VH-VL binders against q983m5. Designs and how they scored, part 2

Target 1, 189 residues: q983m5
Amino acid sequence: MVKVIASSLRKGNVVDKDGKLYVILFAENIHPGKGTPVTQLDMRRIGDGVKVSERYRTTEQVERAYVEEREHTFLYADGEGFHFMNPETYDQVAVSEAVVGDAAPYLQEGMPVQVSQFNGIAISLVLPQRATFEVVETEPTTKGQTASSSYKPAVLSNGVRTAVPPHIAPGTRVVVMTADGSYVERAKD

## First folded at step 1 (VH-VL)

Design a07 (framework fv_lacutamab)
Fold by ESMFold2-Fast, scan of step 1:
Structure a07 (fold): chain C 189 residues (1-189), chain A 120 residues (1-120), chain B 107 residues (1-107)
Amino acid sequence: as target 1 above (189 residues)
Amino acid sequence: QIQLVQSGSELKKPGASVKVSCKASGYTFTSYAMQWVRQAPGQGLEWIGWINTNTGNPKYAEDFKGRFVFSLDTSVSTAYLQISSLKAEDTAVYFCARERYWGDYYFDYWGQGTTVTVSS
Amino acid sequence: DIQMTQSPSFLSASVGDRVTITCKASQGISSYVAWYQQKPGQPPKLLIYAASTLQSGVPDRFSGSGSGTDYTLTISSLQAEDVAVYYCQQLNSYPYTFGGGTKVEIK
């Protein structure tokens, strides 16, 4: 364990809260126009998967545990979860659906993934920051639409719903952030 | 190791329906999109569409909307192409092929093709 | 739709010759180009993807080049087993489209 200020915490860190260990799913530092700066944390308890949301003063000290991160490649999914292999050692690890969470639609065979383990148990994974998918469904572009117009709904080839600029037509390949499916740009390479 | 094996040739009358299968083996079925391509006798390659094997969502080229329907049976790693109300112009070899969802895009493995002949 | 114009439609050359096939897209396709070889009675076989990347197991006499709208497949030294129809494909946007094909035969 090491004590760190709340504002230093990031997704994937493991923290102690009331004698229980939690993996951070989301961290945001908020500076309101009135009041004290706070760190908002969304966390999942490691034993049983209970999710909690907590607010800390940005300077508040929190106990952080050590985790091991290693590169793996995605192999397949089955009834036990999602299976990954270390490309150097060939060790396989199974990651539960609760740990993979919203990242599941972005996984494909051979995809490099960083797997975080605590005492040999997979607790989080980090996908490549960006991935490319085709826009399967979206409203047709209208003549004269520009980048200043509102984003429109779209469905990606992996089933994820996102928002794209008005000029993106159905059938366009786009680069999205794997963290939330948000549009980055039209795919180039 | 990696194989896409398609069902055998079909001879049908106009107005009938046909269902072509494409069984995948040697890889994780749901990690690759299944693409469908047609080749009429003596002609070039024509893209029909694809189905997302992870979500089940299909995408069709405009000329193939309506009578052409993609489906899956993930329990047996098989994709299907069904053509209803068959016409003589549907006579072709139908190929399935796989494409990855991320990175560079290409059809690296193809089925052997299923010949569909529509005649009276 | 993106048109892929492939040329020539037919090509006859001698064993050992350098063969060049060109594919022109009606708009920029950001190097999302694949090349396939098809022999009679067989499915297409991937040769090149991402305009210039050689597929594993494909002989190194095959190479791809190009950018923007203009792409080329080259066979540096034509062999008897290279008799086939060659197709380019754009994978930049749907609908995916193929070139019309180039039939390569030996004189």
Scores: ipSAE 0.000, ipTM 0.447, lowest interface PAE 17.5, mean pLDDT 85

Design a08 (framework fv_lacutamab)
Fold by ESMFold2-Fast, scan of step 1:
Structure a08 (fold): chain C 189 residues (1-189), chain A 123 residues (1-123), chain B 107 residues (1-107)
Amino acid sequence: as target 1 above (189 residues)
Amino acid sequence: QIQLVQSGSELKKPGASVKVSCKASGYTFTNYAMQWVRQAPGQGLEWIGWINTYTGNPKYAEDFKGRFVFSLDTSVSTAYLQISSLKAEDTAVYFCARGYDRLFWGSYEFDYWGQGTTVTVSS
Amino acid sequence: DIQMTQSPSFLSASVGDRVTITCKASQSISSYVAWYQQKPGQPPKLLIYAASSLQSGVPDRFSGSGSGTDYTLTISSLQAEDVAVYYCQQYNSYPWTFGGGTKVEIK
């Protein structure tokens, strides 16, 4: 294990807390104008899936465990979970719904993903930062236009709700962030 | 910080109507369905229905069709439950809670709840 | 409608005891079951979802298990603050239905 400062931790890292290992689901550094800077971590305990939320001083040292990360491609989902294939070895791995979590709606057949394994068990999944989906439903802006209120609700082909600029019509392909579904730009192909 | 804040308690006579509000903060309102749950005094939890916050489409449990109506004001991230022609049997605490729509691969469990609004119907 | 039969309806145990609450669905619910804790005067709080997944911030003494029609909530070492009514809920098919609740008290 290596000691790292809390502010360096990111989604997918595995840390030791009180003798137990956790995979980080979400990390955010908060630097208030007054008060101590803190790192907010949302984590899932390896093995039993217990979720915890912890705050550390940004400079606090945390033990980080080594985790093997390998590229896989998404194949399909079924009642047993989400199935991925190593493109080099053709080995298939199943990843539980709990591990895939909020990334599930963004998975597309053939999508390259990084699968993190600890002791042979898939514990974390990292998608490409961006993915392209078609807008299947969008509504007009419901009140007077301002710079901050010009975005309108939209539903993507994967079912995710997002907000898009007013000129995006149903049928348009858009690039979104896989972390939160936020609009990036109109796809240009 | 995710929070659902409901309107205050109501005391109504039979035949009146009531409108309960549920204001969401700390997340994108339209990304999650809003659930409604009733709890009669000393009783368990009973699902009333839900509303799709993006489309405004409601779905009601059979026992609650007719007098119970869900609505939204997305500009202020608020959902409403209106009950018309109130009866004594409507006396209960009414909760809103955040959930997912089945279309979005999201879980449908109620992960955040409002504090509840007590509605008392008596003459 | 899927009926959720919860047992026992009342349970009294000592601090440190292992407590189990069961929930039986009238038909298979494919692990789409959640467990909630409700303390007097408070809204319910999600403990477990998808039968066995622990909600963020919930103590690790709570766990869920089961499949098909039979599900269990376990508190491995009961604490004084665990005095509450516990409810299961299925979300496999409309309408969503809750169990009748289990009131847990300390002896």
Scores: ipSAE 0.000, ipTM 0.423, lowest interface PAE 20.6, mean pLDDT 84

Design a09 (framework fv_lacutamab)
Fold by ESMFold2-Fast, scan of step 1:
Structure a09 (fold): chain C 189 residues (1-189), chain A 124 residues (1-124), chain B 107 residues (1-107)
Amino acid sequence: as target 1 above (189 residues)
Amino acid sequence: QIQLVQSGSELKKPGASVKVSCKASGYTFTSYAMQWVRQAPGQGLEWIGWINTNTGNPKYAEDFKGRFVFSLDTSVSTAYLQISSLKAEDTAVYFCARVEYRYSGSTYVYFDYWGQGTTVTVSS
Amino acid sequence: DIQMTQSPSFLSASVGDRVTITCKASQGISSYVAWYQQKPGQPPKLLIYAASTLQSGVPDRFSGSGSGTDYTLTISSLQAEDVAVYYCQQYYSYPLTFGGGTKVEIK
């Protein structure tokens, strides 16, 4: 453990609060017009998964635990969670559904993922910023006076709903942001 | 070289049990799931279920719950399918197959390597 | 359950012919389709996955296409060794389901 100031904390860090360990899901430094600057932390308790929101003075000292981060590749998901393999040693690690969260639909066979572990337990993962999926459902281009120039709804091959330009047809591969599924561009393949 | 070798043919009476083995070689056994598929005489392919070779967690198709049980012996890289209370309708070739992984909205994917099949005949 | 309907059930063609087999899912399956070849007395062999990705070691005369509910396996120039039953399979949702198969014979 080491003591760090609250304002230095980032997503993926593990901290001790009242004798219990938490992984940080979100961190933001807030400087109000009047009053003391604070660090807002959204955290998940390791072990039982309870989510907690806390505020600290930005200069307040917090105990931070050491976390190991290693590259793995996604293999599959099952009733026990999501399974990743170290591509060099073939050691597998299981990551719970709570830890993977909203990233689950974006996982693809062989995708490189950074997995953070504390005492052998996966607590956080980071996907590549962008991923490519096929558009499997989208509205046909309307050829009329009321045709919109705005984006249209689409469903990606991973089941995620997004919005794509009007010219994108079913069967087109597109690049999306893994953080929110937003359209980036048509894939070049 | 990747190989899946299954046990030999079985002839059983109704009400008996059978245990089919599938021995893997040429890869890390626990890094790939094992699927089981049935093919009745002259019929097509029917999925029975799969087992996670790392955790031992099985998943069965609805029609196969109860009498069909998957198990593992990781020390010898072998998966097993046991069928209890055999019925004539269980007569089929049973295949094991290794699974390539991909997230699909479901967790199962395609079968990249297959065992040679084990014929189970249930006759009085 | 997702139903996979293959057509035709039987096909007879000459060496060198272009052969197409179609597979229709009862609902959208987002290109989560694999194709298998089964020769008499042998286990099935994976040809194609993700609707269009050719498995390593499979001849490039085999190709897959399609989206939504409709998928096609094509053999661009049929060879004598391609005599087999071909199956499509969806892996979009449980339970995994196979098409009824298409038996390909040479005239």
Scores: ipSAE 0.000, ipTM 0.440, lowest interface PAE 14.0, mean pLDDT 83

Design a10 (framework fv_lacutamab)
Fold by ESMFold2-Fast, scan of step 1:
Structure a10 (fold): chain C 189 residues (1-189), chain A 126 residues (1-126), chain B 107 residues (1-107)
Amino acid sequence: as target 1 above (189 residues)
Amino acid sequence: QIQLVQSGSELKKPGASVKVSCKASGYTFTSYAMQWVRQAPGQGLEWIGWINTNTGNPKYAEDFKGRFVFSLDTSVSTAYLQISSLKAEDTAVYFCARETVYITYGSGYTEYFDYWGQGTTVTVSS
Amino acid sequence: DIQMTQSPSFLSASVGDRVTITCKASQDISNYVAWYQQKPGQPPKLLIYAASTLQSGVPDRFSGSGSGTDYTLTISSLQAEDVAVYYCQQYNSYPLTFGGGTKVEIK
């Protein structure tokens, strides 16, 4: 265990909270004009999978555990989970559906993924920030009074729903954020 | 200067719906979350929930899920609280309030409230 | 849910007196507590946040202290304009919860 300031924590770190270990799923530093800078952490308890949301002052000290992080390549999914291979050693690791979570639809064969292990157990994955998918269906643009009304609903080839600019047609390949499926740009061939 | 102005008092019959408005001015509306608090006659303050003014994502206290709905009209810097199927126990003053910390990407935590609307009295009686 | 127990529910004091209001949380809230003042017919007004930080524009006779589960609002020299109901609020975890309020009156 080493004490670190809350603002240094990132996705994949393991922290001690009240004698229990949690893996960070999401971390954001927020610096308001009025008020105290805070670090918002969404995390999952190791062992039973309980999710918690905690906030810390950015300078607050938190105990962090050592975690092994190694690059792997996604191979396939089956009834036992998601399978990855270390490209240097050819060792395979199986990661449970609970650990992969919302990242599952974005996995593509051959995708490089950072796999974090604590005491030999896979606890977290970090996918590339962006991934490319084909738009298989778009909805008509609905008039609204927000900036997002300029976008229209779309379904990606991986089944994820997103919003795309009105000129994106079915069959177009688009780049999306793997964290939330949000549209970034049209794919460059 | 920063101000939250709420709509006027409402008198409704049981089973009706009411929509309370809260218009913000003096700051960037979408940079701060909007909180909602209730105060029944002669009672203390009770937190209803909050809405992210940028994403439109709401979070409700358990007792207020179902009939209470938050919405926004960002073009006029206004937040709304709608209560459907009104009951006598919904009689209260409803306050909107500004949160000091804004959560752009929906992590869902909240902070203390630095500015408050004047309150909207909702009376439900037959 | 975190319960906020506020005491006393009512107090009557003279102008110039030191007034103390206490708020007890059912679990550690790590200084994430705010204090509000509500005058009759008005909305609540923020006085103190983060247990001890005075909101800009609030008179310095108001102060907050405490840690863990026990927090205190102090008015060092009560003024006639301080007649109000005072509420503590924890913002450590959802759902946000308020104390029951303390009504402060002048003798």
Scores: ipSAE 0.000, ipTM 0.436, lowest interface PAE 18.5, mean pLDDT 83

Design a11 (framework fv_lacutamab)
Fold by ESMFold2-Fast, scan of step 1:
Structure a11 (fold): chain C 189 residues (1-189), chain A 121 residues (1-121), chain B 107 residues (1-107)
Amino acid sequence: as target 1 above (189 residues)
Amino acid sequence: QIQLVQSGSELKKPGASVKVSCKASGYTFTDYAMQWVRQAPGQGLEWIGWINTNTGNPKYAEDFKGRFVFSLDTSVSTAYLQISSLKAEDTAVYFCARDFYEGLWYYFDYWGQGTTVTVSS
Amino acid sequence: DIQMTQSPSFLSASVGDRVTITCKASQSISSYVAWYQQKPGQPPKLLIYAASSLQSGVPDRFSGSGSGTDYTLTISSLQAEDVAVYYCQQSYSTPYTFGGGTKVEIK
């Protein structure tokens, strides 16, 4: 264990809270115009999967545990979860739906991912920041409408809902952030 | 043909402000994010941040928050980097670069020629 | 932040030599590494992306390899026009980070 300030914590870190280990699912540093800066952490307890939300002062000390991160390639999903292979050792790891979470729709066969393990148990997964999907549903566009502030709803080929610029038509491939599905740019054909 | 053309060199005194432009041509400006990279004299490349050319949302590396501001003028396919309260350590060549995406991969495929900003008293 | 450690910082070789430059990431970057060539007074030029994919228009004497934390750029037969500084870059997560650069010169 090592003591770190709360503001240094990131998704995938493992922290000790009251003798229990938690993996950070989300971390955000909030600096209000008035008041003390705080770090908001959303965590999942490793042993039983209980989710908790905690707020710390940005400078507050928190115990962090070591986590082993290894590169894997996504293979397939089935009833036991999501399956990945270490391309160097050929070891396969099954990662539960709870650990993959909202990242599940973005997984593509052959996608490189970083799998974090604690005592041999997969506790978090990090996808590439961006992924490409086809827009399967969106409103018709008017030629010349390209204002970035006038986004319209769209459904991607992986089922995720996002917002896209007015000029994006159904059938267009787009690049989105895997963290939240937000539109980045149009993909090259 | 794809080109990124940057504004000319600037010589400024400490405390002044500078605005570097990067004009894109040969592609749809809003389809690709614009990256900004700095290179101090005799040093390597340092990532400053990027701006989503469609949403206008910027992302900055921690060391560049506050004085560095990205902006856009989509009507002329131009991205801007403004640096306020210039310091001597801001002396560098500033590059814009197009953030290209293909399949699962992303990288900087075209770069501007660079804008030299010199801050001296 | 992901740190990219590039080696060597400088190398001098003869025309026709095989040149190898290495880049080590502080954590796995899942092949999200690109290599750039920068000649004096010029902007960087993309050579390799996705660890091993050759950019269109780049001579086939350039190649990339590696996985996990360790990546390599190889020039199979060094030419006079290859004199430049070479940089690796990870694009796995922000902030994007570059290696310190390798200056390649002809002896």
Scores: ipSAE 0.000, ipTM 0.514, lowest interface PAE 13.8, mean pLDDT 85

Design b01 (framework fv_ebrasodebart)
Fold by ESMFold2-Fast, scan of step 1:
Structure b01 (fold): chain C 189 residues (1-189), chain A 121 residues (1-121), chain B 108 residues (1-108)
Amino acid sequence: as target 1 above (189 residues)
Amino acid sequence: QIQLVQSGAEVKKPGASVKVSCKASGYTFTSYGISWVRQAPGQGLEWMGWISAYNGNTNYAQKLQGRVTMTTDTSTSTAYMELRSLRSDDTAVYYCARDRKYYGSWAFDIWGQGTLVTVSS
Amino acid sequence: QAVLTQPPSVSVSPGQTASITCSGDKLGDKYAYWYQQKPGQSPVLVMYQDSKRPSGIPERFSASNSGNTATLTISGTQAMDEADYYCQAWDSSTAYVVFGGGTKLTVL
């Protein structure tokens, strides 16, 4: 354990609150023009998954635990959760749906993933920033429409809805951000 | 040393079946797929299908649906490709190749030595 | 989209630059791969992801992929480079692997 100021906390850090360990899901520093600066933290308690929202003064000291981060490869998903393998040791870890969260639709077999573990339990994971999917459904190109026009709705092969440039047709593979599914570019694959 | 070693040449009559083996060594068999690619005499490469050594999932070329079956035996690190209802135009060298997905795209970095299958009367 | 077109043959003199093309609809939006095959031998991967060279492949091999055409370039071509060359890409419409028809490189 080490004491750190609240404003230094980031998503993925583990903190001790009243003898219980929590993983940070979201952190924001708020500096009002009048009033005390605060750090807003959304956290999930390790073990039972209870979510809490807390506010700390930005300078308030909080106990932070060290967690182990290891690269793993996504294997498969089943009714019990999401399964990953350490490519060097071949140790497998199962990660719950609660931990994987919004990242689930972007997982692809063989994808390298950074898994954070505390005391052998997976508490957080980080996907590559980008992933490639096929556009399975999108609006047809209309006469007079250009690449510089407003984006149009599309559905990706993983079921995620996104917006793509007007020139993207169904069947095109596109690179998207795994954080929010936003379009980046046409895929090179 | 990474290696794929295939079974020997086969001579078959039209209507028969052939089963080619591909034994892997020098890598973790279940971490990669195996694709099968054939080449008729004097012709180009034709992809036949892919199997995951991890879970046994397969994906076959549309032209061969219903005639081809790919399997693996994890205990011996061996992949198999069986082609049924053989025709004269199935005469080819059949290759197994280690199939690696490079971020959404597939390439073959290690190839077996090939197995000649001759279909004639 | 499902078809990759290569010239059936290309001839160069020793020491000249050989260029082998592979054409497909919007191929530059996909990764291209290249294989070398000598008579009686298995194919060998010589280029992956458009322009990357596997370990053991000489620096005289290079490649590009843009628009509708991928190109494999061999500078200072040697007699040992004489072989059939195949391009390969991923076909997003079928989710299948597609090979070009192959190009016989002759070094005379």
Scores: ipSAE 0.000, ipTM 0.438, lowest interface PAE 17.9, mean pLDDT 83

Design b02 (framework fv_ebrasodebart)
Fold by ESMFold2-Fast, scan of step 1:
Structure b02 (fold): chain C 189 residues (1-189), chain A 123 residues (1-123), chain B 108 residues (1-108)
Amino acid sequence: as target 1 above (189 residues)
Amino acid sequence: QIQLVQSGAEVKKPGASVKVSCKASGYTFTSYGISWVRQAPGQGLEWMGWISAYNGNTNYAQKLQGRVTMTTDTSTSTAYMELRSLRSDDTAVYYCARGGRYSSSWYKPFDYWGQGTLVTVSS
Amino acid sequence: QAVLTQPPSVSVSPGQTASITCSGDKLGDKYAYWYQQKPGQSPVLVMYQDSKRPSGIPERFSASNSGNTATLTISGTQAMDEADYYCQAWDSSTAHVVFGGGTKLTVL
């Protein structure tokens, strides 16, 4: 643990508050015209996922923990969450639904991910920027559409809704961004 | 649906070895670890060790290091615990339980337990 | 050696709130777990990750973990709650499981 001033804290940092560990979800430094500068932190308690908002004086000292980031491979999901294995050490880590969040539909067995841990507790993960899925539902391409460059709605094999170019047919594999499901290109086979 | 079924009671002489089995059903065996916990008559729970059904990695209680071996047979979804050089103070009910160390600090609770196996070490 | 200390016994009348404590150095920085064991039976998980309740465990069971002490609370205690209760945590330095000594809950 190391003491840092509140204004130095950033999203992803882990702090100790009253003997419990929290991961910072959002940090903002606020300087009112009359009054003491404050740092507003939105954070999630690592033990139980409780979200809290706290305000500190910008110069107030807060204990910050070291965070370890290691490559893992996605294995499977079960009632305890999403399971990953470190390919070098064979250590496995379970990541809760709260930590995985909106990334869950994009996980594929064998996918390399970066897992951030504090004392072995997973606090965040980063997927590859892109992933490939099959289009399971979309409108047939027609030559008579009113805008030739207009994207059309599509549903991916993982259930995510996206928009694809008119020439993409059901059954086509496409590359999408894992951050928001947006279309990148047709997969190369 | 999830069950852990252990082998039957054993009576052993001091110096012998005992091997207790724990057959899992109702879940993907390789997705969970198996821990072994014993309880001497009238005493509390004592953890013996944990094994990963995924890769066979083990971690044993320091007191038992060198006397205990844990293994799995993934083809039959069965975990085994062998305790060697038995002493009278090894008389206990031995439990298997689903759960254990999953990574450096991500631990699964012991959410399902076997029925227990009484091992008596007689004079 | 054990790092978790529980009172050996706790007695309550039916309908009263039972409180079972588990003490260990900086236990609040670790996850605490609770198990119920009735005579001749295997232990049953009643609380996990400090305050979470497994499916099938009544809502009258709750728990907390802060500082050096984890507490299992049973509201409106019933005769069927009479059992031995064990707390459990992980020792991160050894990766070993540590159980408390157990508390006999008597409902009279």
Scores: ipSAE 0.000, ipTM 0.449, lowest interface PAE 16.7, mean pLDDT 83

Design b03 (framework fv_ebrasodebart)
Fold by ESMFold2-Fast, scan of step 1:
Structure b03 (fold): chain C 189 residues (1-189), chain A 126 residues (1-126), chain B 108 residues (1-108)
Amino acid sequence: as target 1 above (189 residues)
Amino acid sequence: QIQLVQSGAEVKKPGASVKVSCKASGYTFTRYGISWVRQAPGQGLEWMGWISAYNGNTNYAQKLQGRVTMTTDTSTSTAYMELRSLRSDDTAVYYCAKDRGSYYKFWSGYYPLDYWGQGTLVTVSS
Amino acid sequence: QAVLTQPPSVSVSPGQTASITCSGDKLGDKYAYWYQQKPGQSPVLVMYQDSKRPSGIPERFSASNSGNTATLTISGTQAMDEADYYCQAWDSSTAYVVFGGGTKLTVL
């Protein structure tokens, strides 16, 4: 075990809370306009799968356990779940829909991912921070989007909805964050 | 389990305002958006607008601009929809619905509506 | 303003395949969603992103979306599938979510 500040926790970390182990499903640092900065954690208890939401002060210390993480490559999805292969050993692992969660739309064949296992069971998955998708649908810039500081809605080729700068047109490839689908930049290719 | 529980039925006179509440549980309220959808008796579904529980951003249907206001209270995990200047054709069941995506900081309700409240009947009659 | 057109009613016998269509200009360039609503109940998501099925929805439900038409298909239709079905898409011109008028599926 090691103590870490709450704001350092990320998806895939395992923490000890009141003698029970939880895997972090989602973490965000929230700085309210009034009040103390907090870290919001959505967690799943390893033993029985119970989901809980907890808020900590960003500087509050939390005990973190270590789990084994290994790189795998995404292959495909089917009725059994999401299938990944270790590129070095060729071992395949099936990861349940519950573990993959909101990351599912961002998975692309050949994508490297970190799979965390505890006692041989996949408990969390970490995708690359960024992925590139084509904008398949978005509004024209000039009529409803005249202010340059305003983002407009867009639909990505993977079905995820995001907000993009006013001048992004359908057919443009964009880089987004896999954690929340947020726009980063126009793809250079 | 994820649950959205709405306030009870309301009877209002034309010209009045109504404020419907939607209390969320079983998930992190500030992570997702809430859409409001209404259905007049015997009619189809009509989208009214969306609010982000993360930052309070809203996107309202053009037809309702100026008459609708959506808000959230993160301390109680509750979303509100207020409709003003009520007319008889506002008689409907009003639903709140959670979006599926984790796009918590973005505009609009483009994600599927994966969980719905039980509905609130608002009757507008003299 | 985008308009999604559905037939007002569709009737099938038990065990037959039901097809419910949703038509809109260039709908195949957008994602279509489908909701099931039984009398006195809230809508339930049955299909998303054109052809994907949420957990808990039977394999009998499938869907497609191409050109101007999205289609919800229910194979081996059962009495329990009797309901109103609504398609939904995003209208890029208004940034507005749009529902179809709904189709009443009768299983007789």
Scores: ipSAE 0.000, ipTM 0.441, lowest interface PAE 18.5, mean pLDDT 82

